# Designs tried in a protein design chat: VHH binders against p49116. Part 88

Target 1, 238 residues: p49116
Amino acid sequence: EGPLLSDTHVTFKLTMPSPMPEYLNVHYICESASRLLFLSMHWARSIPAFQALGQDCNTSLVRACWNELFTLGLAQCAQVMSLSTILAAIVNHLQNSIQEDKLSGDRIKQVMEHIWKLQEFCNSMAKLDIDGYEYAYLKAIVLFSPDHPGLTSTSQIEKFQEKAQMELQDYVQKTYSEDTYRLARILVRLPALRLMSSNITEELFFTGLIGNVSIDSIIPYILKMETAEYNGQITGAS
Key: E = the ipSAE of ESMFold2; O = the ipSAE of OpenDDE; V2 = 0.75 times the mean of E and O plus 0.25 times the DockQ between their complexes.

## First folded at step 7 (VHH)

Design a25 (framework vhh_7n9e_1; at its last look DockQ between E and O 0.02; V2 from the best seeds 0.00; counts 0 for: pae O 12.9 > 2, placed apart)
Fold by ESMFold2-Fast, scan of step 7:
Structure a25 (fold): chain B 238 residues (1-238), chain A 119 residues (1-119)
Amino acid sequence: as target 1 above (238 residues)
Amino acid sequence: DVQLVESGGGLVQAGGSLRLSCAASGFTFDDYGMYWGRQAPGKGREWVSGISWSSGSIAYASSVKGRFTISRDNAKNTLYLQMNNLKPEDTALYYCARHPTGRYPTDYWGQGTQVTVSS
């Protein structure tokens, strides 16, 4: 069998909405996040190994890992998105909500802890100087996770995950030959993705900062979109 | 097609300096870490130095650490190797490289540029 990913799968370029508004608003944040989500799902769907698992398995995998893929995408595209500015705007909105007694202190604590975890993750990835090749394979490792409840074809999924790990290892060992611990430093970042709540991610990026939208319910429809529809979501064209 | 073209080699005396360049094309240069390797007469290929996409991670072979400096200019799709305090044992064909996607036995290599250091 050929390689798990090709050079086209390494390329991951986010197109932001029209010039950043003078004042950040929930619509701009939601549109930016939606474009990243669609880009991430289009990326996953383009992988031959992913296609080979079949539609039902594909849907189950993405439902289980979309938050991990999205968070890796946030880290990879942090500069393009001006993510630090977006997170600052979210924090400001939350503090205003406290002033107006719209949210409980317990909920605000949970959301702030999530933002701090996200910032720590993005900073750790930036410090390691993770490249597009490494991000592509980290995304593949989380996509082909055989350990989510309810999955079928777990042996095949595990095989693809192992292939992703081996191909990443080969790249890192060839590129940074005498940095013997680089791969370990990269891989130990991944468990943190599972500590992040998908519900809080939805509230921060997809519902106007506080509230709920079900990404889970729309995943099957996104995965079935034609390429032109994906491109429309990615670039804002229809 | 992936193309890597090295230049800057030549003949220098021990203690001298050379700056190697590698012009990359056919792929998105800033998506990949890059490395320099060398092959001396009668020896296998030896990794020399590697650099991550934004230069935040750099590693050197023990034999060249403190004497060589790797750098890159992503706007120009160019990789560099500044070689100082050259020794006769640095004599080799120097090539720049990028690892392909997947687990292949051969990386993308340029044809190389010859460096010869006289005693």
Scores: ipSAE 0.786, ipTM 0.914, lowest interface PAE 1.0, mean pLDDT 88
Fold by OpenDDE, second read of step 8:
Structure a25 (fold): chain B 238 residues (1-238), chain A 119 residues (1-119)
Amino acid sequence: as target 1 above (238 residues)
Amino acid sequence: DVQLVESGGGLVQAGGSLRLSCAASGFTFDDYGMYWGRQAPGKGREWVSGISWSSGSIAYASSVKGRFTISRDNAKNTLYLQMNNLKPEDTALYYCARHPTGRYPTDYWGQGTQVTVSS
């Protein structure tokens, strides 16, 4: 009956592969993205409300929103990741594929638009100067979305989402009392997440590492891994 | 290693004053915003006050606004919280914390110092 999130849920530390290569190859990008994905899922696991929903519901929620969580993570960790450099590298790799005539014109357009949307979203979040608490609550709001198809316990999920919203409102009101419209400015960014394709995100960030394995298929495994295994994965050399 | 050590807590009567200190080490203090939080018995953690790296931006929870003053001395790597006109409802474990940022998305907090305000 306490708050949905605590200060422990504000911490969101991404460790990048080391050393950083001179040239950001596909492997480095994929490893970096994987670490962020694992961190995001680990973060979700650390929320008591999330745990209370049960394993099946938890898995379904993460499957439904992993792309949004990942994108919020990208925005939050943009500086640590050197996201602009990563995106530039991705574009360069895509250029090679284009030159080799491996992609249709329509697909190229879709992918480039996705990259643009991603970059714009992250830039917009940076411009808003979103802090760690706000990110935590935004992630919670995204995580506890009851409007995904096939979910169980939707009433409970909705309650958790509302709680996240209320706590965010309270936080913003207390912390940014002179900025009356900050909450609104923050929340209106969330719809942009729903416009982003999980498939394209997967192709851009994960194909070089997981091959033909889908993020959807590995989510249950990630959610079940022990903390030590997670840490081992994160600290592994690329 | 990042370390935050709070001090200055104690027992005080309603209407009294305390000054909390937070000694920071293990990181570049002036690169980070800092904040005070508190946790009352049976309650969750509550944000109390925050201050930017240069003290150019300061904010307070509505419950403490006008009574508490946050400040920092970057030369001493120390964060302060002057608490005036204390009330019984201010009774809590007070802790200082480093703000997470996009560049450094990890926050840290100390073990806290107990503040007890008697009626």
Scores: ipSAE 0.000, ipTM 0.218, lowest interface PAE 12.9, mean pLDDT 88
Fold by ESMFold2, look of step 10:
Structure a25 (fold): chain B 238 residues (1-238), chain A 119 residues (1-119)
Amino acid sequence: as target 1 above (238 residues)
Amino acid sequence: DVQLVESGGGLVQAGGSLRLSCAASGFTFDDYGMYWGRQAPGKGREWVSGISWSSGSIAYASSVKGRFTISRDNAKNTLYLQMNNLKPEDTALYYCARHPTGRYPTDYWGQGTQVTVSS
């Protein structure tokens, strides 16, 4: 009962590692991406509807959608992160590393396609002037996706997604009353998120994170992380 | 109607240079990443080089890095490929292509321009 999200779920403030290096290195990129990932996961954890689904369902949902949430976070925080600069640095590292000799032409094409899909997505969201409330509801729609295989409580998840959609509709109609088609424009951007590869996202942003550790495998630990541990991760102190 | 029209191909001697152009129409060129590909006789298509919509991200296949330079002029809706120190192995039909997006999920490519490098 009551609204799915409160005003406290709209706040999404990313802080970047300090100081910013003269040349972006893999460690700065990975730390920046890790801060966004942790912020996104703990945003999801803070939602009462998410909490109501139980720990196993929570883990399954986040495993299914972490890349979509991360991508929405990249779009929302693109200016704060200087995302275009980060992506250019990533391409430079891939082109000039010893790992380049182990990449096939097909793999290079896949990586560049992913980067350009990401840039197009972020640009389209910026052109629509998506605000913080709209991002919060879009993230909720993505989080409560009943379509992913292996989920339990699918009926409840669908109910929460429908509530997120209804609340987004109400918000857009009240806030942008003279833009009749804004909701439709926003929602047609969501399918692009399903085209983003989790494996390539890990390669682009998380290569410096303990080598070969997958994000999928660490999600249960991020979700169980106590507040003190979480604060240490987003400040870069621990 | 989306169109990509390549030009600038031809016959050149090994070690020579050639500049390819790709004129784009029917879409907002500066909203898209673009790339060059090539297809040698009897071979599959090979990705050659790609460039982001802002030119901020550029990548090359290992076989052409250091010899080829991709660029774009968004005011003229044109993609370029400067090819230096050409080798017989570079002989192929060269095509420009528009990268997939969420709205348009398939590649779109032109008909190509032939480049032939003689020994």
Scores: ipSAE 0.012, ipTM 0.506, lowest interface PAE 8.3, mean pLDDT 83
ESMFold2 (binder alone), look of step 10: mean pLDDT 85; pTM 0.856
OpenDDE, look of step 10: ipSAE 0.000; ipTM 0.221

Design a26 (framework vhh_7n9e_1)
Fold by ESMFold2-Fast, scan of step 7:
Structure a26 (fold): chain B 238 residues (1-238), chain A 119 residues (1-119)
Amino acid sequence: as target 1 above (238 residues)
Amino acid sequence: DVQLVESGGGLVQAGGSLRLSCAASGFTFDDYGMYWGRQAPGKGREWVSGISWSSGSIAYASSVKGRFTISRDNAKNTLYLQMNNLKPEDTALYYCARHRTGRYPTDYWGQGTQVTVSS
């Protein structure tokens, strides 16, 4: 029918906690990450195709892909977040943990490798100069992934993913018509997102916020709050 | 409502220069790549130049490469096209555009600004 995403779905503006503390701490990092996660879930909930899948299916999609959406958001908002400064603070914390023998060397290596992969991803996206439209459609391709275990309605999800891919292709070929290989360079970045551990992302950015509870277990609650904010209405009917 | 308003066109002699401007409203300008296109009477639409949201990626049609310069000012929501060493074959209606995918329309265009190069 109409396009998968509207102009409102292209706009993605992160509001950072203010003022920035003189010393970066876990609370500031977790609050910043939480705002990005909430913005990402609010974005997903605003898509009519996402709502059309029904509550159970759309919740399962976000549970499966939140880390990929979050990582794309980190890349898109890297300058606003001063992501390099946040990552440096995390590295300093990890180095202090080594000195205090609080974490195993193997765990610290896994986390450092994750940080390196994240930096490489964000740098590649910056070098490609990915625009807001391209980010919106990359997020849509990730969101409408039919290949996660346990999903229902996989044929409908696949159709929405194909629609996202077609609309991205049309935009890139029209807007950057002289750059014959741009779409290929953009799309080849996506597999790297699936190789990044959601458990390590959770540990790096959300440990102070969620305690012992996994992000997957709180996603239904977050989606409910995002929907309430988007509609500008009171949803506390339970 | 997406609105694009071009200005700066006019009459110019071969070898002359013009600077076109496009004022954008109704969307977040810095979220989109933009392009300039043109259409001469009796011809199809021709893509002229494109620019990414940050100005980090810029491309030109071979017919204008080295003569035209595209730029943008995201703080002012404005797209520019500096046209140097104009040729009679550059005579066309110039319009700025933001691509919109889906069924229809596939592009948002302004009314355009006429560029006429004499000789």
Scores: ipSAE 0.332, ipTM 0.739, lowest interface PAE 4.1, mean pLDDT 85

Design a27 (framework vhh_7n9e_1)
Fold by ESMFold2-Fast, scan of step 7:
Structure a27 (fold): chain B 238 residues (1-238), chain A 119 residues (1-119)
Amino acid sequence: as target 1 above (238 residues)
Amino acid sequence: DVQLVESGGGLVQAGGSLRLSCAASGFTFDDYGMYWGRQAPGKGREWVSGISWSSGSIAYASSVKGRFTISRDNAKNTLYLQMNNLKPEDTALYYCARHSTGRYPTDYWGQGTQVTVSS
């Protein structure tokens, strides 16, 4: 028995590639995004409740929710990443692609709508002043989602999600006792994560992946990496 | 090993001011919202004020709103409570706190600093 997450699971520190180039390129964006993805998966696999569900369930859960975890990570690490600068560079590239007829108008609209949804989400989280504890528990709520197609052991997953919701509620109510609506304002942000396409996220942030590999295909390998291998990925090569 | 150490309490006359400080250690201070509570002899614990990690969200109990100001300095791992226009009913042990959902569901509280307001 004990809390779903420990203080170690609340701490979430992203180390960015250095130096930041004067002009952003796909390699820098992909390296930054990969570090955040690896950090997010290491965070998930270190949770005792997650480990207790077993390897097959762990892989299925992360495959189903990696985009939600990644988007929460983008919001949490927006300042460290200079995310607004990255998104501005992507928008500028897309506007140039329209002028040069390199992409269809419909595809550009889909991608632009995704970027606007992402900006709106990150801005709302910043304005709500979400802290590390709140982010950790929001990530736990999306990780322990029992409603993804094809999942087994959904009753245990649901119990962990409910535990996450209860612990978040207790924290918010004790910290902001007279602000009775803070929890509701935080929780109503979560459904927007399901509206964001994982395929478009992959296109925007992971185009530089070597070997034309999908995020879905690498998830089982990342979850099984030795701690030393994982640490090598998140600290960078220099 | 979470530790919270309050200071700045004392004896003050009604209408006076005090500034309380709370030195935090043993955790990443800027990952958590913090709050101040108080307890007068023979009374239960009362929540006084809460502040988010960046100071972007702040809330006060109705009894202190307009008189007290909560603030934090993340570089110094320190929480503050500026208390103005103090009243005799503000007499209490003041403690800073961080939420905990540990095995026994309790908050991390410091030992507190005594505030006594004379008429």
Scores: ipSAE 0.601, ipTM 0.846, lowest interface PAE 1.8, mean pLDDT 87

Design a28 (framework vhh_7n9e_1)
Fold by ESMFold2-Fast, scan of step 7:
Structure a28 (fold): chain B 238 residues (1-238), chain A 119 residues (1-119)
Amino acid sequence: as target 1 above (238 residues)
Amino acid sequence: DVQLVESGGGLVQAGGSLRLSCAASGFTFDDYGMYWGRQAPGKGREWVSGISWSSGSIAYASSVKGRFTISRDNAKNTLYLQMNNLKPEDTALYYCARYYTGRYPTDYWGQGTQVTVSS
């Protein structure tokens, strides 16, 4: 009962580390990406339907879809992040790796193809002028994906995904009534998210993580954090 | 799950030798150049030596050139550092790391292995 998302779930405000250094480094990129990841997980755990699935299911869902959520977040926050500048810095680091023969040609090709896919996705979302409500529902559709291996409660997850799709349809039809095909144009963008490697995303954006820490390993920790701890991580409050 | 596990450190007298190993797992080892870094007590991190994915390119810090030898065994997913003619100033925690987007010497993935050289 009730709507899947409320107006509070539309608000998605990324606070960047300040100041931006003159020369971007892996620590600044990692800090920025970590803040977006924390914001995305805090957003997900604030949804009553998500909470109702229980902690084990929540962890499994986020582990399965974090790369899709993160990529949607990159597109949504591209201007705030100066994403084009971050990607240019990453490409510059890759060029240094080529000059020093530090990566195989096959690996460089895979990474450059991933960067190209990411740029094309973000450009397509910008051209469609996706608004905050549309981003919230697209994230919900991705989050409540019943088709990942090993999930329990798949029928309930599917019902929440269908509810997200229905609410998105109602929103788009009401808000963009003159554009009959807008919803179709938006939804056909989603399959591209599953073609992007989570391993390459992790290497591009999270290479500044200390120790042998993977995104998979930190997800349960982040989901268990108190709201005050989330806010401290997002705003940089000590 | 990317893991780098260093081993082979210990206590050794000046003029002695040690061989460090770094066991890599969770990624395609032969796609990446690798390096060794170190951090002495109360000092910043120092890049020690690097090796390309193919072993075709190798470099050393001036402080260790001629004494240390970096090598890799791609079949065993292992990086090595042979340290000869050790000096007290070589005392440090030694880390291994892969090259990628990070600038050396600060982007380390391993927990390190302690090398202590007495005189």
Scores: ipSAE 0.057, ipTM 0.556, lowest interface PAE 5.6, mean pLDDT 85

Design a29 (framework vhh_7n9e_1)
Fold by ESMFold2-Fast, scan of step 7:
Structure a29 (fold): chain B 238 residues (1-238), chain A 119 residues (1-119)
Amino acid sequence: as target 1 above (238 residues)
Amino acid sequence: DVQLVESGGGLVQAGGSLRLSCAASGFTFDDYGMYWGRQAPGKGREWVSGISWSSGSIAYASSVKGRFTISRDNAKNTLYLQMNNLKPEDTALYYCARFYTGRYPTDYWGQGTQVTVSS
């Protein structure tokens, strides 16, 4: 077979809503996050190996890993998103909510811990100077995870994950050959993605979705979108 | 289509300097780590130096450390190798690459530029 990913899968370009408001609001944050989520799912959909697994398997995989893909996307697009500014605005809002007694202290603590974990993850990835090829394969490793509960066809999923790992190893060993432990440093970052709550990610970034529907519930519909509609969502074009 | 075009090679006396350039096209240059490799006459390919997409991470082969400097200009889609204090054993075809070729057809490297160092 050919490679798991082509060079078109390395390119991952987020188009931000324009203009950026002087003061960040829920609508801008939600629109930015939605564009990243649609870009991430469009990326997954374009992989021939993913398509070959069939619709039911595709839906189950993305439902299981969307938060991990989204978080990797946040790290990869942190600069274009001004993610640190968005997180600072959210933190400021939460601190004001404590003062105003709008939210329970326990809930605020959970959300603040999530933001801290997210910041640490993104900072670690930035420190490692992860390139586009490495991000593409990390996303593929996450996507082709055979160990989520309820999955069928796990043997084929495992083969695709192994292929992703092998192609990443080949790239890192050749490009960063004098850094013997780079691959290990990159891979030990991945388990942290599974410790982050998808419910808290949804609350932070997707508040204000029409009908208050969970991301998990809308994934089958997003995966079925026509290419033109996908492109409209990730660029804001109508 | 992906293209990598090396230039700047030539004949130089031992102790001399050369600056190599690699012009990249057909892909998003700043998404990739890049490296310089070389192939001496009758030998296999040897990795020389690598640089991350942002220039935040740089590495050198022990044989060239302290003498060669890798850099990139993402606005110009160009990779550079400044070679100082050249030795006869540095004689080789120098090529730039974004990934190892052989196993997968999406891997790319250039045609190379010849560097000859006389004693």
Scores: ipSAE 0.000, ipTM 0.306, lowest interface PAE 15.2, mean pLDDT 82

Design a3 (framework vhh_7n9e_1)
Fold by OpenDDE, second read of step 8:
Parts: C-alpha cells; sequence; structure tokens
Structure a3 (fold): chain B 238 residues (1-238), chain A 119 residues (1-119)
C-alpha cells in the first residue's frame, strides 16, 4: 500500500479576493473564509484514502472536523490572509454588535476568548515554523480522527490516521533530524483545535455570508463542487 | 522510463556557491513534486529540500534553510538547487527525486552529483 499523502497534497494555496478593500467589511471576510473553507474541503476530497471511505463517511468526517481543518488553514495561510488584520476587523464589527446590545456579556467574553485562541494558535504555529508538508500531515491527522461520535468505518479511519502520523514522523525525522522533539512539539498543538468552538468560528467568519445557513448543512454540497466553482458560490461574487 | 540526471556538482571552498540542476524525462514533470536529497560519506540519505509541482509549496531541512533555494522550471523539465554559503558538512552526493503519488507510491531518483566543500 502506498503512502497516505502525495506531493499534490502539500500544495495549499489560498487566493484572496481582489481587490482588497480599504476597509475589511463583513463581505470580504466571509468571502475570504469561504475560499479557505472550500480549499480545505477540496484538499480533503483529493486524498484517495478519504475517497475510499465513501460519501456518507466522508461527509460525516468533514462535518466533525471542518472547524479544525479551517483553523489549520488559517494558521497556514495567515500571512496571505493578513489574518491579524481580519481578526481586528472582526473585533471592530463585534464592537458594533455590542453597542447594539445584541450580545450578552458572557457571549462577548466567549467570542473574544475564541478570537484570542485563534490568534494564539496561529502565532504558535508560525513560531514553530511549520512547513507545508507538516501542515498536510497535521490536517490529515485531524481529518482522519476516529473519535467523533456517529462515524462509520472507525477502524479504517484510525488506520488512516496512524498512517498520517507515521508519515509525519518519517518526514520530520528525515527533515529535522537535529530536532529530536520537533514531532512532539507540533503534535501537542493539535489539542488546542478541539477547544475551539465551531459555532463561534462560524459566527465570526460566516454569519454575514450565509445567514442562518450552517456550515454543517452546506458541507455535502461543497464536497461535490468543482474547484472552479469556489468563487461566488456563496456570495455570488467573483 | 523515468530519468533524472543531476549536474552542477563539484569542488568548492567553504562559503562558496553551487547551483545544481536535475533534468527530468520520461514523465510529466509538472504533475509531480520534486525534492533534493543528499548522502554524505558514511551517512544515510538525508532529505534536503522539496518543492510541489507548481512551486506552491517549498520546504527545507533545518540544516540548509536560509542557504539553499529550491526551484523548478516546468517548461524545461528541470529542478534546481541553489546552494549558497556552503559548509564542509554539506559535502555529499546530491540527488534529485520525483515525489510519490497515489498512483506511483515510490520515489524515483537520479545517480546524483558530488558536492565537495573544502575548509
Amino acid sequence: as target 1 above (238 residues)
Amino acid sequence: DVQLVESGGGLVQAGGSLRLSCAASGFEFDDYGMYWGRQAPGKGREWVSGISWSSGSIAYASSVKGRFTISRDNAKNTLYLQMNNLKPEDTALYYCARHYTGRYPTDYWGQGTQVTVSS
């Protein structure tokens, strides 16, 4: 049996909407986020092992881990996205909502903490200088997580996850042989992803775009989309 | 048949530079990621740098990061490795390799080109 990932799975290039506005409005943020979401899902479906699980299982997996994949994508694409600027803009928009008394104090705290966690995670990944190959394997490990409720073929999913882990280990050992604990350092970041709320992520990045439509509900549709259909599918804008 | 032919190696003094080339044939070059490896005397094969099919993703071993630059010209079916600020510890047989895919789960590599860095 061949490797889980190939070089084609290392490429992860996000194209931002153009032109970048002077003011990062909700539309721009949502469009950017949508593109990343599509890219992440397209990446997942390009993996032969993922395809082998079947459509139902695939959908369930993505539903379970889309937030984690998305977050890893944010980290990986942080520079291209100007993520810090986006997050600042989101905070500004949030302040407007606060002034309108649309959010409770507790909710505000939750949202702000989430933003902080996102920023901290991305910063931590940047500090670790995670490369494209490592990101690919980390995403695979996250994708093929067998511990989500309601999954079928959990044994197979686990095998895929183990394979991803082994390949990552091999890569790190070969690439960073002088750094004995690099693998441990990068893997230990993964638990942070599980602490992040998908609902809050959805609210921050997608609410202005999809309204009452949930990411969960559109995942099956996204997984069936052609790559060329990424732009404008949600917002109607190119 | 997949063919990879490395060139550009030689003897260079510490601090010097070399540019390696790898000519690829026998496959669709732009469909595959490529990477450079090296094997120093008495040591095993070491991964040096990799580049995706479109150059959209690049990585380096920690030992060469900041000194080596991998690139490719898909129109010429050629992979390159610019090596600057060479060190004696960089002495090795350098080889280029085609990355594996789901369809072809094995790497292919060339015979290599010798790089010797003198102190």
Scores: ipSAE 0.000, ipTM 0.240, lowest interface PAE 12.9, mean pLDDT 88
Fold by ESMFold2-Fast, scan of step 7:
Structure a3 (fold): chain B 238 residues (1-238), chain A 119 residues (1-119)
Amino acid sequence: as target 1 above (238 residues)
Amino acid sequence: DVQLVESGGGLVQAGGSLRLSCAASGFEFDDYGMYWGRQAPGKGREWVSGISWSSGSIAYASSVKGRFTISRDNAKNTLYLQMNNLKPEDTALYYCARHYTGRYPTDYWGQGTQVTVSS
């Protein structure tokens, strides 16, 4: 009936652990990433269209797209996170591991390629100067993807995705009226998100915090948390 | 409650300059791209210029390109339009705008500031 997203869904503010330590460590990286993940899931859960699909569908959608939402969040919050500094520290560690012969060359190559793809994505979004409204709608397009295996209610999900696409198009065409190709430049960036490995994202950003428990296994619990518990996680207040 | 308040309009001779300001409140200003539009007497609304949140992407209508400069100050929640080499055909009510999600309303507009260019 009404718009897919409200102004409250456009606002996306990450609260970082402060201050950043002199030397980056696994705990700081994992805490920062965890806050972004919780913020992303809280964002999705707050959308009326998402709530209307029901709990089982909600869980399935987030399980399928959490890596895409997280990567969009990394790009959106790159300055707040000092993401370039975090990635540089990880690259340095990996290069030292090659010299110490502690990790296989094939595995290090896979992880380095993932980091290069991530940095390329974040740089492309920064160059396009994607705003909060555009990020909110890109996240909505990713969230309401009807093409993941095992989904039910695919017709309703597709309608919400089409609504997201139409509202993004209207915004871009009105805001940048004579820049006829801006929308196409933005949308062509989205397929790259599906080429990024969720397993490598999990290893890089979450290993120290969740132990042997996967992101996939904790998603149902995060989505059922009360709003106060979400706020506690993203601000560290409770 | 989204509010947009324009100022800086006035009467100026052809070839002159004016600087318009738009004070925004009621929303997180740096989450949104903003634009300037104008409406000449007896005509519809025309888009003039748009700017992304950090000023990294800017677009101008062909009629004003090279003469007008859009800018913003996110710390002050303010949008600006510097107008140089003004022409009589630039005479219009100038308003700032932010797109609103949904079909109706489609945009938040200010009440506008009048710019009159004498020959």
Scores: ipSAE 0.728, ipTM 0.895, lowest interface PAE 1.3, mean pLDDT 87

Design a30 (framework vhh_7n9e_1)
Fold by ESMFold2-Fast, scan of step 7:
Structure a30 (fold): chain B 238 residues (1-238), chain A 119 residues (1-119)
Amino acid sequence: as target 1 above (238 residues)
Amino acid sequence: DVQLVESGGGLVQAGGSLRLSCAASGFTFDDYGMYWGRQAPGKGREWVSGISWSSGSIAYASSVKGRFTISRDNAKNTLYLQMNNLKPEDTALYYCARQYTGRYPTDYWGQGTQVTVSS
């Protein structure tokens, strides 16, 4: 009946920790990433179609796709986060770890390749000048993925994904009418998200957030937070 | 090579219990979350329970919550599933799996151990 997403769901405003430290450290990076994660979870939970699937399905969907949502969020908020500066700090830390023999060379190579892939993805999205509406619908396409094992209500999830795809197509055709191939350029970027390891994302951005507990294990807790608790997390007041 | 070997299945009466084990090799066991899944005849694979690398976080499918308990022994590279108050609908081939992030919650499944619950 109505559109899948409203104007409220298109807005995506990240509030960074303040003040910014003179030198970037693990704590600042972790807090910044945590705010983006909490914002992404709150965004998903606010969608009526998502709510209609029920808590168990919601938890399963977000556990399966949080890394894809987070990576899209990194690309969308790259300028606000000064993401290039954060990634440079992470690279510097890894190079120091090689010198101190704290990590194996093979592990560091895996992590560096992940950072390279992340940078390429974010640069590609920036070059395409993806707008807020396009980001909202790309996140919706990722969220309503019916092909993850163990999901119930897969026909309903597929219906919502198709609705997201149709609404994105309509928007792009009307807004970027002179660029016939824009939608195709945008959509071919999505498969790369599923090839990125969430274990490496977790290591890079979430060291110290929840001790040694995995992100997918805390997702049910985050999804059940009241609005005041979400606001506390995304503004640093808690 | 990654190997997962399940054991402990068998035939049991409704209301009974079984303890499944999964012996892992070929990877650093304590770096990964682990899962139990099952496949009933003519159905797709269903996620049953998951446990983080440290045992700090545990989750269960609604159908088994309160009846099954997942645990792990990182020193022995072994994952366990204690199944209590078994029901005929729990009849399935039970697999253990290593967490894979992104596309799927799991990226490797063992050969499985058969659990048959008589009515």
Scores: ipSAE 0.000, ipTM 0.118, lowest interface PAE 18.2, mean pLDDT 80

